# Ledger of designs, part 54: VH-VL binders against c7peq0

Target 1, 252 residues: c7peq0
Amino acid sequence: MHNKIYNSFIDRKAKGIKSFAVLIDPDKVNPADIADLAAKCTAAKVDYIFLGGSLVITNHLDECVQQFKTLCDIPVVLFPGSPSQVSRYADALLYLSVISGRNPELLIGQHVLSAPAVKKSGLEVISTGYVLIDGGAPTTVSYISNTTPIPSDKDDIAMCTAMAGEMLGMKVVFMDAGSGARKPITESMISRVASQVSAPIIVGGGIRDAEKAYLNCKAGADIIVVGNAIEKETSLIKEMADAVHAAAPVLK
Key: E = the ipSAE of ESMFold2; O = the ipSAE of OpenDDE; V2 = 0.75 times the mean of E and O plus 0.25 times the DockQ between their complexes.

## First folded at step 17 (VH-VL; framework fv_inotuzumab)

Design k6 (at its last look DockQ between E and O 0.03; V2 from the best seeds 0.00; counts 0 for: pae O 9.0 > 2, placed apart)
Fold by ESMFold2, look of step 17:
Structure k6 (fold): chain C 252 residues (1-252), chain A 120 residues (1-120), chain B 112 residues (1-112)
Amino acid sequence: as target 1 above (252 residues)
Amino acid sequence: EVQLVQSGAEVKKPGASVKVSCKASGYTFTSYYIHWVRQAPGQGLEWIGYINPEGGRTTYARKFQGRVTMTADTSTSTVYMELSSLRSEDTAVYYCARNRYDSSGYFDYWGQGTLVTVSS
Amino acid sequence: DVQVTQSPSSLSASVGDRVTITCRSSQSLLHSSGKTYLSWYLHKPGKAPQLLIYYVSNRFSGVPDRFSGSGSGTDFTLTISSLQPEDFATYYCQQYTHFPWTFGQGTKVEIK
């Protein structure tokens, strides 16, 4: 079916239902532990499996998707390190443009190269405005690179970036502090973005406990994604899922 | 010539395990998945799972999780399927079959089959 | 899981007959890519199964022209235009659009 996963995002947002996603890197996860991980996600009623990483070879990705499909019924959404990381057995692809940065390859360049393969895959493609948030102030290193995360205290910059992405046609906004982030995105920034954006908002990076997951949902996040903390400690899946599912929507 | 040659018939008691082999020849062993499919008497074909011989990664059908183990020996180009906690319902002919990575679904060459009989 | 059901379960036929076997799936086998993933196999007792048709209608190498596949969506047909003595066997369809992959229960073609 077309748009099944995207429609679930917007329907759940409209109902005020918060979603928990577990991010798994098929190149880093211990293959022997995948069955246990799937069982824990099922028991905790995890809403989505986000699958992707820095470098994913196509057969590894296919195999990992197939494993989760045999082990549980949780939708599998591709979260690729590059747009060309696809599997026809997944439920959808987050087609990410790094709109917070000024690197043309991350904005559109990789997409031009990958579009034929993405189209051929037949996947549901979800246009996603990817907004990188940093923990501190900009540094001199930021001007040397072509990509600078938005400073953690610049709520209006994050809000304007997300608004622009939505106006340009992005269907989802993904606010991310980055893999292994020391500090998660502030509730203030999430609230500011949520006040101006109708698209579903995914929030990830640096979320290490159930309280922060809950507070992010209260601030206006629609989908909480956690990877690193769960890679370290899979017992956190239930605590975080329970907190996300218990969170009330922000005032409408 | 592509060949998949399986081990001989087995008779087992309920609760035991069986290990069936599938020796591949005539092609690059690590370039194809090896699947196992069984046929119980009077029944159709049932997919059990597969192994990627490159790296030994496996995917098992939900019904067989926890009872099946597949391994590959690249030095002998042989795949093994072990099914534990056998029941009378596991009486079947077990086939290995290969599938190209880029053709991801159909099985062009099959083994001759291995009859496993589970009886008291 | 997507169920695939064959009809008939068995049939009796004579050499030279046109034989048709149907395969019906519980869900569409048309993938969003525009491809349909369905294959047919021939199986004789004591022998390895043999691939006949892949991707609905593509004849595998060495398969005689009398075998043809057709269909779309949920309904598929294997046709043997003129049955030969070596064609008395059991035939299986297989879908691989949806994971896990599943087989039909088989259709036995017997000599009359």
Scores: ipSAE 0.413, ipTM 0.757, lowest interface PAE 3.7, mean pLDDT 87
Fold by OpenDDE, look of step 17:
Structure k6 (fold): chain C 252 residues (1-252), chain A 120 residues (1-120), chain B 112 residues (1-112)
Amino acid sequence: as target 1 above (252 residues)
Amino acid sequence: EVQLVQSGAEVKKPGASVKVSCKASGYTFTSYYIHWVRQAPGQGLEWIGYINPEGGRTTYARKFQGRVTMTADTSTSTVYMELSSLRSEDTAVYYCARNRYDSSGYFDYWGQGTLVTVSS
Amino acid sequence: DVQVTQSPSSLSASVGDRVTITCRSSQSLLHSSGKTYLSWYLHKPGKAPQLLIYYVSNRFSGVPDRFSGSGSGTDFTLTISSLQPEDFATYYCQQYTHFPWTFGQGTKVEIK
């Protein structure tokens, strides 16, 4: 197993570099548009492609991963709605435990079931503490898992949750307001978490413009993930990428 | 000078496996991807898959999934393509070709080809 | 998959002749970026294919100026202004705008 992706996370964080990730749902993306999307991501110097969805079909996932890998040299990281959504063709898998919730299945149950397949895939596995924050709209995750997100104004709860995840050995903290979030995560909450956690912090959900992306980076986010806004307007890829990179310019 | 040099012709029986090598020289081995393409007699060029020599990650066409394995040896700057469960229809000249992803997908250098004959 | 069809499949020509090969794609190869991703290759039996043209009209390094590429959308042309003895070969076009990348069936240029 390689640790290339995780190493890139920690290396970039150590250097103060901020990263931009485009989130793509394999079941929603038109295969005909993948070439265009890959080109735009390349041009914008997108750092990661995150692939994942709540109801991803395995064959679509494989195809999508393969297409991106043939069209660009951007690392492809699986961001699955379920631990069973695995493609051996990706560069890494975020192995998500929903630590903001109290559902045993999302903490460890589904992981036990998927572990053989994940191990067999040979993927780099990155243990990830997934912290669901209330984004003002029900998320698929919250609905399916019957988990209650952390209130958007409870910075201390988010902080303690992230701290616990890190102390349990999770390598990455993913703060997510969810797909279609009305309210993105506040800079205050990000800053509070970042002040107590040394692990890379990924922030996603409800980010709709370059300014918010930038502010989240300044608050302490290491990786910004945007999906919905990009799906609606692909031209935002460059703007958001530039903003994120401006928060801590990447030296090439 | 950039060169891709492939191994020699192979004759195999149905059901057997074949492993073709592609030795790269004249450039930074890990900076380019190596693709494999084949051409059956009287047919066009068919894409098989590719390998990223850096890390050894592979992507295969659906048609060959489960039968093809690509590997890279950075110490010798050599890429290997192994095709198993050979059939008569696998008779073809197999080519390795260099590609840079940021160059959008043309192949700037090719190996000389390796004839693989599958016959009873 | 995007189909790429060459015409003619074969032709006979003499040294010094102007040769034109056409490549037609089933879909436009114009990318949203404004670029068109089409390449041409020369291939002789027992030898490695050689890149001639990329991005429709760009000559690869070392390629003689007698080779030129043109076209847009779905129709593309490779032209050899004055055929030389070493040019007798099979020529292939390749589109790499759409995945999976696909090749034409080839055009064999033979001695008349």
Scores: ipSAE 0.012, ipTM 0.509, lowest interface PAE 9.0, mean pLDDT 91
ESMFold2 (binder alone), look of step 17: mean pLDDT 91; pTM 0.913

Design k7 (at its last look DockQ between E and O 0.02; V2 from the best seeds 0.00; counts 0 for: pae O 7.7 > 2, placed apart)
Fold by ESMFold2, look of step 17:
Structure k7 (fold): chain C 252 residues (1-252), chain A 120 residues (1-120), chain B 112 residues (1-112)
Amino acid sequence: as target 1 above (252 residues)
Amino acid sequence: EVQLVQSGAEVKKPGASVKVSCKASGYTFTSYYIHWVRQAPGQGLEWIGYINPEGGRTTYARKFQGRVTMTADTSTSTVYMELSSLRSEDTAVYYCARNRYDSSGYFDYWGQGTLVTVSS
Amino acid sequence: DVQVTQSPSSLSASVGDRVTITCRSSQSLLHSRGKTYLSWYLHKPGKAPQLLIYEVSNRFSGVPDRFSGSGSGTDFTLTISSLQPEDFATYYCQQYTHFPWTFGQGTKVEIK
């Protein structure tokens, strides 16, 4: 099977090129505003659009993917709230296992139920170890997952969790403070994980300004994901993309 | 007995708008997308966009963004396509067609077509 | 957008002839899990278009077995094994692997 999106993650990591992803929740975005979002992401040279959220409207995911495909050329990667939420028109699916938790349904149980539909979708499937980090307040993910986040100062627990996930076959590590986090993941924790993991590292949750996005990249994050701050102020797309791209290696 | 029945031919002047209807019968109206496709004289088929009758969500081809509006009336099982700022190159036969949500790409039933002529 | 191009643009044939129409895509229509999404339509002036073939080779319900589709990758054909009087029409291919969906420019099959 073709691995175009995963290969772009590892090729850019190998070159030290950092990527910026904008997370868009189809259920929260006014359909009339999608054209403006696509234009802003294109102008800022955003590397990926992640689509994810609570998809209670029948076929709304397909419609949203199709609308972005008519409006821009940025790859669309699914970041689903449920493993069964797929669209064959997307470029790839992050198939998330909540490896930081001990809920068997989120580790593998829902995947067993969704696997036939995911295979039939024809999507590129990217096995992703999802590591939930304490963001300073209870989050929707923490409540829904029935999991305790890794404490924000337990760098070694986060590192061991990510390392184990990689050894078990996860191709990507996604460190997330959660939607609505009061504080982002520390540079110390990112650096500790990055020292022991070869897989691409996605970092999200609580990132509110370009400086933090830049510092997370310098600490070892490969892909920065921002949703909430951009939802509140779409003008930040350009600033954050510029900061992430500026964290690329300095040529000798 | 699936049928899509469209409104009659229209003649319009440049700069005007036209609203074409497509009445569906013989199936569950809200279970299918309705697409609009046009054929200009001597030309092939050109996709315009679609509407999801459940909730009225739309997707328009890039060429038609800002000029086309599609609406659905579930009480009458009818979709409408309105094209504004008409030009002579908008002269075409306009078809509605349905596709099933889970089939996601081919059009099993089409309307009979509506000729829209744009002339001074 | 993915472009599909038909050949020929027009042809003349007699009842009973074997007719082939080619559709070529600018990109592979093979989806990542091995499915290929290409359909064929028949259209007569003043009538609604009619679906003939979906997913390259599957006949739609009620379509006679003289119609067949084949192909893979970027190259596809519609074959009419023995042309009938009702088959004189314009034929369109449509790809639906990639969004937006796109149509070929049409092939007119005329009476010789």
Scores: ipSAE 0.317, ipTM 0.702, lowest interface PAE 4.5, mean pLDDT 87
Fold by OpenDDE, look of step 17:
Structure k7 (fold): chain C 252 residues (1-252), chain A 120 residues (1-120), chain B 112 residues (1-112)
Amino acid sequence: as target 1 above (252 residues)
Amino acid sequence: EVQLVQSGAEVKKPGASVKVSCKASGYTFTSYYIHWVRQAPGQGLEWIGYINPEGGRTTYARKFQGRVTMTADTSTSTVYMELSSLRSEDTAVYYCARNRYDSSGYFDYWGQGTLVTVSS
Amino acid sequence: DVQVTQSPSSLSASVGDRVTITCRSSQSLLHSRGKTYLSWYLHKPGKAPQLLIYEVSNRFSGVPDRFSGSGSGTDFTLTISSLQPEDFATYYCQQYTHFPWTFGQGTKVEIK
């Protein structure tokens, strides 16, 4: 474990650099489009490829990782719906604990079961506090996790949750409105969390345009993750990437 | 006209290595991936792997992991496939094939093939 | 790996005949996005294989209209409506929905 990816997170954050991540679901991506997608990501200087989904099949995951690693030099980070969704070919794994919920299985149970496989994979493991925020509609994440998201207007709860995660030793905070979220996370909530957390903050869910991506960065997000919007319109990759890269963090 | 021209036939001993070349012309070399497929006598086609000429990154079939190395020379628009620890079962005609950069999976143009014979 | 099996392994036909070759995969080749990734190739001894059909039914550039592809899920067919002298060859199907990509064992079309 080289901590290369995590180090990149903290180094970029320290420098005030905002990062853009493209989220790809291995089970949903068209194989014929992968090369084009990789090219667009490269051209747009996408910082990370996040691979994952709640229903990812292991064989598809390996294949997808291998293809992206062949097609571009962008770090591939696993963003699994389950800790068992691991590919040794990736550059890192976000080891997610759903700290916004109170499901023991998502806090530690599934991790115990997956730990041998994850260790065996040799992947860089990045302990991640996953904070699910209400996106206005049930999402796949909500359904699969069987957890109640933090209400979108409860900034203090989100803040305290993130703080707790960090104090427990989680290296990254991932705030997510979920796949297909109708309402993205508010700048207010992001700002509130960012004011109290030193760990890199990843924000995803419901981001559909460059403006929102930019505003989230300005609010305090360090990494913006977009999936669905790009799947529908790949031309947004460049626009969003440029916006994120142009953004400056809010001073704490 | 798109062309893939491969190197000539090879005869090798078991345990040796063979390196086959595939020279591409008639298109932008770095805009397409090059795959390698082989056909043993009386057998069907078997996919080996592919290389992205831009950057030289590769993906291999599991069966060939550890034995195959693909490289690309952009200055000569040539891709190489090296297979080590040769066995009699590696006797086959080896083909390079082009795959569109924006489309993965099928091969629109092929080399003429290179016979590799492994015999003691 | 996904297995692809062709039927028949060989057939004899005459010029002008309608020829049908079947390809069956061990798994559905329908991708979640609604596309099916199957291709057909023509291969003559000592020559480079040639692409005929991609994505089940799309003819590659320059391919005569006598070649057609059809099918869905796990069952696919290549049809030559009227066999020509230059069509005597071995035909292969290939799936590229699932990695690694795999080929059928081939169907040799011989002159009767």
Scores: ipSAE 0.015, ipTM 0.524, lowest interface PAE 7.7, mean pLDDT 90
ESMFold2 (binder alone), look of step 17: mean pLDDT 90; pTM 0.901

Design k8 (at its last look DockQ between E and O 0.75; V2 from the best seeds 0.00; counts 0 for: pae E 3.8 > 2)
Fold by ESMFold2, look of step 17:
Structure k8 (fold): chain C 252 residues (1-252), chain A 120 residues (1-120), chain B 112 residues (1-112)
Amino acid sequence: as target 1 above (252 residues)
Amino acid sequence: EVQLVQSGAEVKKPGASVKVSCKASGYTFTSYYIHWVRQAPGQGLEWIGYINPEGGRTTYARKFQGRVTMTADTSTSTVYMELSSLRSEDTAVYYCARNRYDSSSYFDYWGQGTLVTVSS
Amino acid sequence: DVQVTQSPSSLSASVGDRVTITCRSSQSLLHSSGKTYLSWYLHKPGKAPQLLIYEVSNRFSGVPDRFSGSGSGTDFTLTISSLQPEDFATYYCQQYTHFPWTFGQGTKVEIK
């Protein structure tokens, strides 16, 4: 009840335990496949299910949340692209601001419009500083956000952006290369950001194999999120989850 | 006038399947979820699941996963619920009920019920 | 799952009597939005159940004002201020704050 999902991010980070999140786009998921997907996530001990994307149909979101809640006990976390994308049965909402960009609507403008509905929903709201990193090709996120991503070799710009977000009150930092990225975020950039912020760090975009997921965790990522690769090959769920969980400290 | 009319009573043996129909009229069929709820003798009501007739998407209660299948035929405004691998404890009256997908999950109109008896 | 228990399981009453039925939940039904999601249904054997009350106290369209609902937290009440011949039936409460949705076991109101 009292910030249960955010507290899980903080508690796991404090213990050095890394988390794996599977990103599901309600517009893309085939309802016939959800039972198998939920079973695979449960067997692999996936830590979170993230629901959302840049374009979301509202009643598909509600149905998707309810389906996962009937099929497994994994927390369901939303990150909607519009004010109407709320399901009261989800566990939490990533209320993100695109702090890497200079689009005022994505910084705060849409939040002014959505805040009454978000408050009325009763969801746990997690303020999230969203940092878009250049993945080597245009992505859906970069197009919809109408922002220039931070260049992939500008570690200090990413670090300063994350620091500023944390100082301004963001509880979580989400570094994302975007779905369809040609290259994932570098371990150097992750490490530079992690050295300067205490907030939990979510990393996503372009992660295609278990070794990269592991190395991102060792660089300082707290939560690894994968969507596109798993949409194409659900057998990767276990391999990636195992790699993420193996990055945790042993006895110390 | 909103109406949900269900198929007649069924008697089945353990291990068989049953398929119950629910024909809707008096409203826009695809604008409402159809739920199934059952009542075993001497027991309360138990939610089984729902179908969204727009697109045929379903959600089933955890207890019924793997045994229940719901389908919708928009040309006849009819929903079907099939329960397989029947056991004696599945003896119950099965109701269909509708709910608006933009409202909280209370059921404004119900079918008359279909008695399913499972006996060996 | 959230359990919902009704009391009494049955009662006998005469036309004109005031009838009170209680519904108790194993967890608070107050949603963090500030709303409470509890409904009441009337059911006669061989007939379709009928919605009476939603969101604790809101009467459904066409429901007479002798039916009223109240309560908060874990304790809820359906009141029939002056029982009519058509009101002899079984009454169910349903919570829909928590998923999955659950029903009470019913309260049978019989003619005395």
Scores: ipSAE 0.384, ipTM 0.753, lowest interface PAE 3.8, mean pLDDT 88
Fold by OpenDDE, look of step 17:
Structure k8 (fold): chain C 252 residues (1-252), chain A 120 residues (1-120), chain B 112 residues (1-112)
Amino acid sequence: as target 1 above (252 residues)
Amino acid sequence: EVQLVQSGAEVKKPGASVKVSCKASGYTFTSYYIHWVRQAPGQGLEWIGYINPEGGRTTYARKFQGRVTMTADTSTSTVYMELSSLRSEDTAVYYCARNRYDSSSYFDYWGQGTLVTVSS
Amino acid sequence: DVQVTQSPSSLSASVGDRVTITCRSSQSLLHSSGKTYLSWYLHKPGKAPQLLIYEVSNRFSGVPDRFSGSGSGTDFTLTISSLQPEDFATYYCQQYTHFPWTFGQGTKVEIK
């Protein structure tokens, strides 16, 4: 139970399967829309629901998790802005360390504080190296993290950062341009990172169309995460999912 | 003393809607979720969904999505469950139950139940 | 969904008898936290169900000592050490380890 989701990451990666994750912010999503969203995700064969936000304004995490769990069979993975955002009904938690930054609180400080609660939750904990990439504008993530993102054109820095994360034992690398990013991560950067990292690579931020999702997969991303674009247009779920899945077609 | 008091029995025709109420007392209304569970004749208990009275967010079982609506009135400490497009299979005793999700997922207090009969 | 099956569906007993009801789940109810989330309820016709046991073996407030719960994994038991007149009712188990929560079909304890 503690490695089911991670194992799915590893297995899919090993098979060359690309995965699509829909990012849902519990504080932004309208509960009335969740049923439709879940249906669309199911129809599109979305691989994961990533649930989390940069800001926790309300305690709707548990409710949101349960809603999705009732409406679909898609694994729900917590992608919290804070390590304290946990729900025992989720399938896993990405335990994020912002390794692109030099904020000790985001590297380990908040983890120390949240560790008892996280452990008590019984969630599968997936150690994740979070690599924040400059998305062309300050994002909520950058503001909250109080860290300087890696410049978008510095592929080597991203590579080295990801390598370091992996060598430190982080099981997943999450490259993120941040919520509301204007500039998504380049294929060049993804490729550079992928060439040196064996861990599953999650890429998110600023992905607005199916083509970009596809190209990111081709560049080396294992999991594509999209939130904002889908929030604006839910019809993109299928298009993006299809594109991602087409990047490495596998018979299901 | 914690109490959940439900509205009286209802008889409805197929296709109609029914709205059952559950009035809570003896505790802070917004601190607990109110769940609805039903029991058809000769059947077990079936979970329908729940509402967080604080904010009114709802979670419904897949089976009831689109047909059930739960609402909460904080001024009267009352939760409502409305089930539409009634079928004969919806004939059951409906219960409200209190739950504090953050601490436990069992139901510590229940209403007395409301019989809803759907017949032509 | 996790299926929960009780046995027996009904039983007849006399006051003073030891009564045992079993609940079996389709999958383990052991949560990764180490806790097992299974509850027992007593239900009399026309009355509100009452919580008896939570987390397999913890008696709810006000519940008599004659009620006890045990079990692990997929098999659980409610025991009434000495049946009292007020104990004639239908008993239900409920799992809340897995969402959605599910109930057993009930065990009716009748007077012999």
Scores: ipSAE 0.467, ipTM 0.795, lowest interface PAE 1.4, mean pLDDT 92
ESMFold2 (binder alone), look of step 17: mean pLDDT 90; pTM 0.892

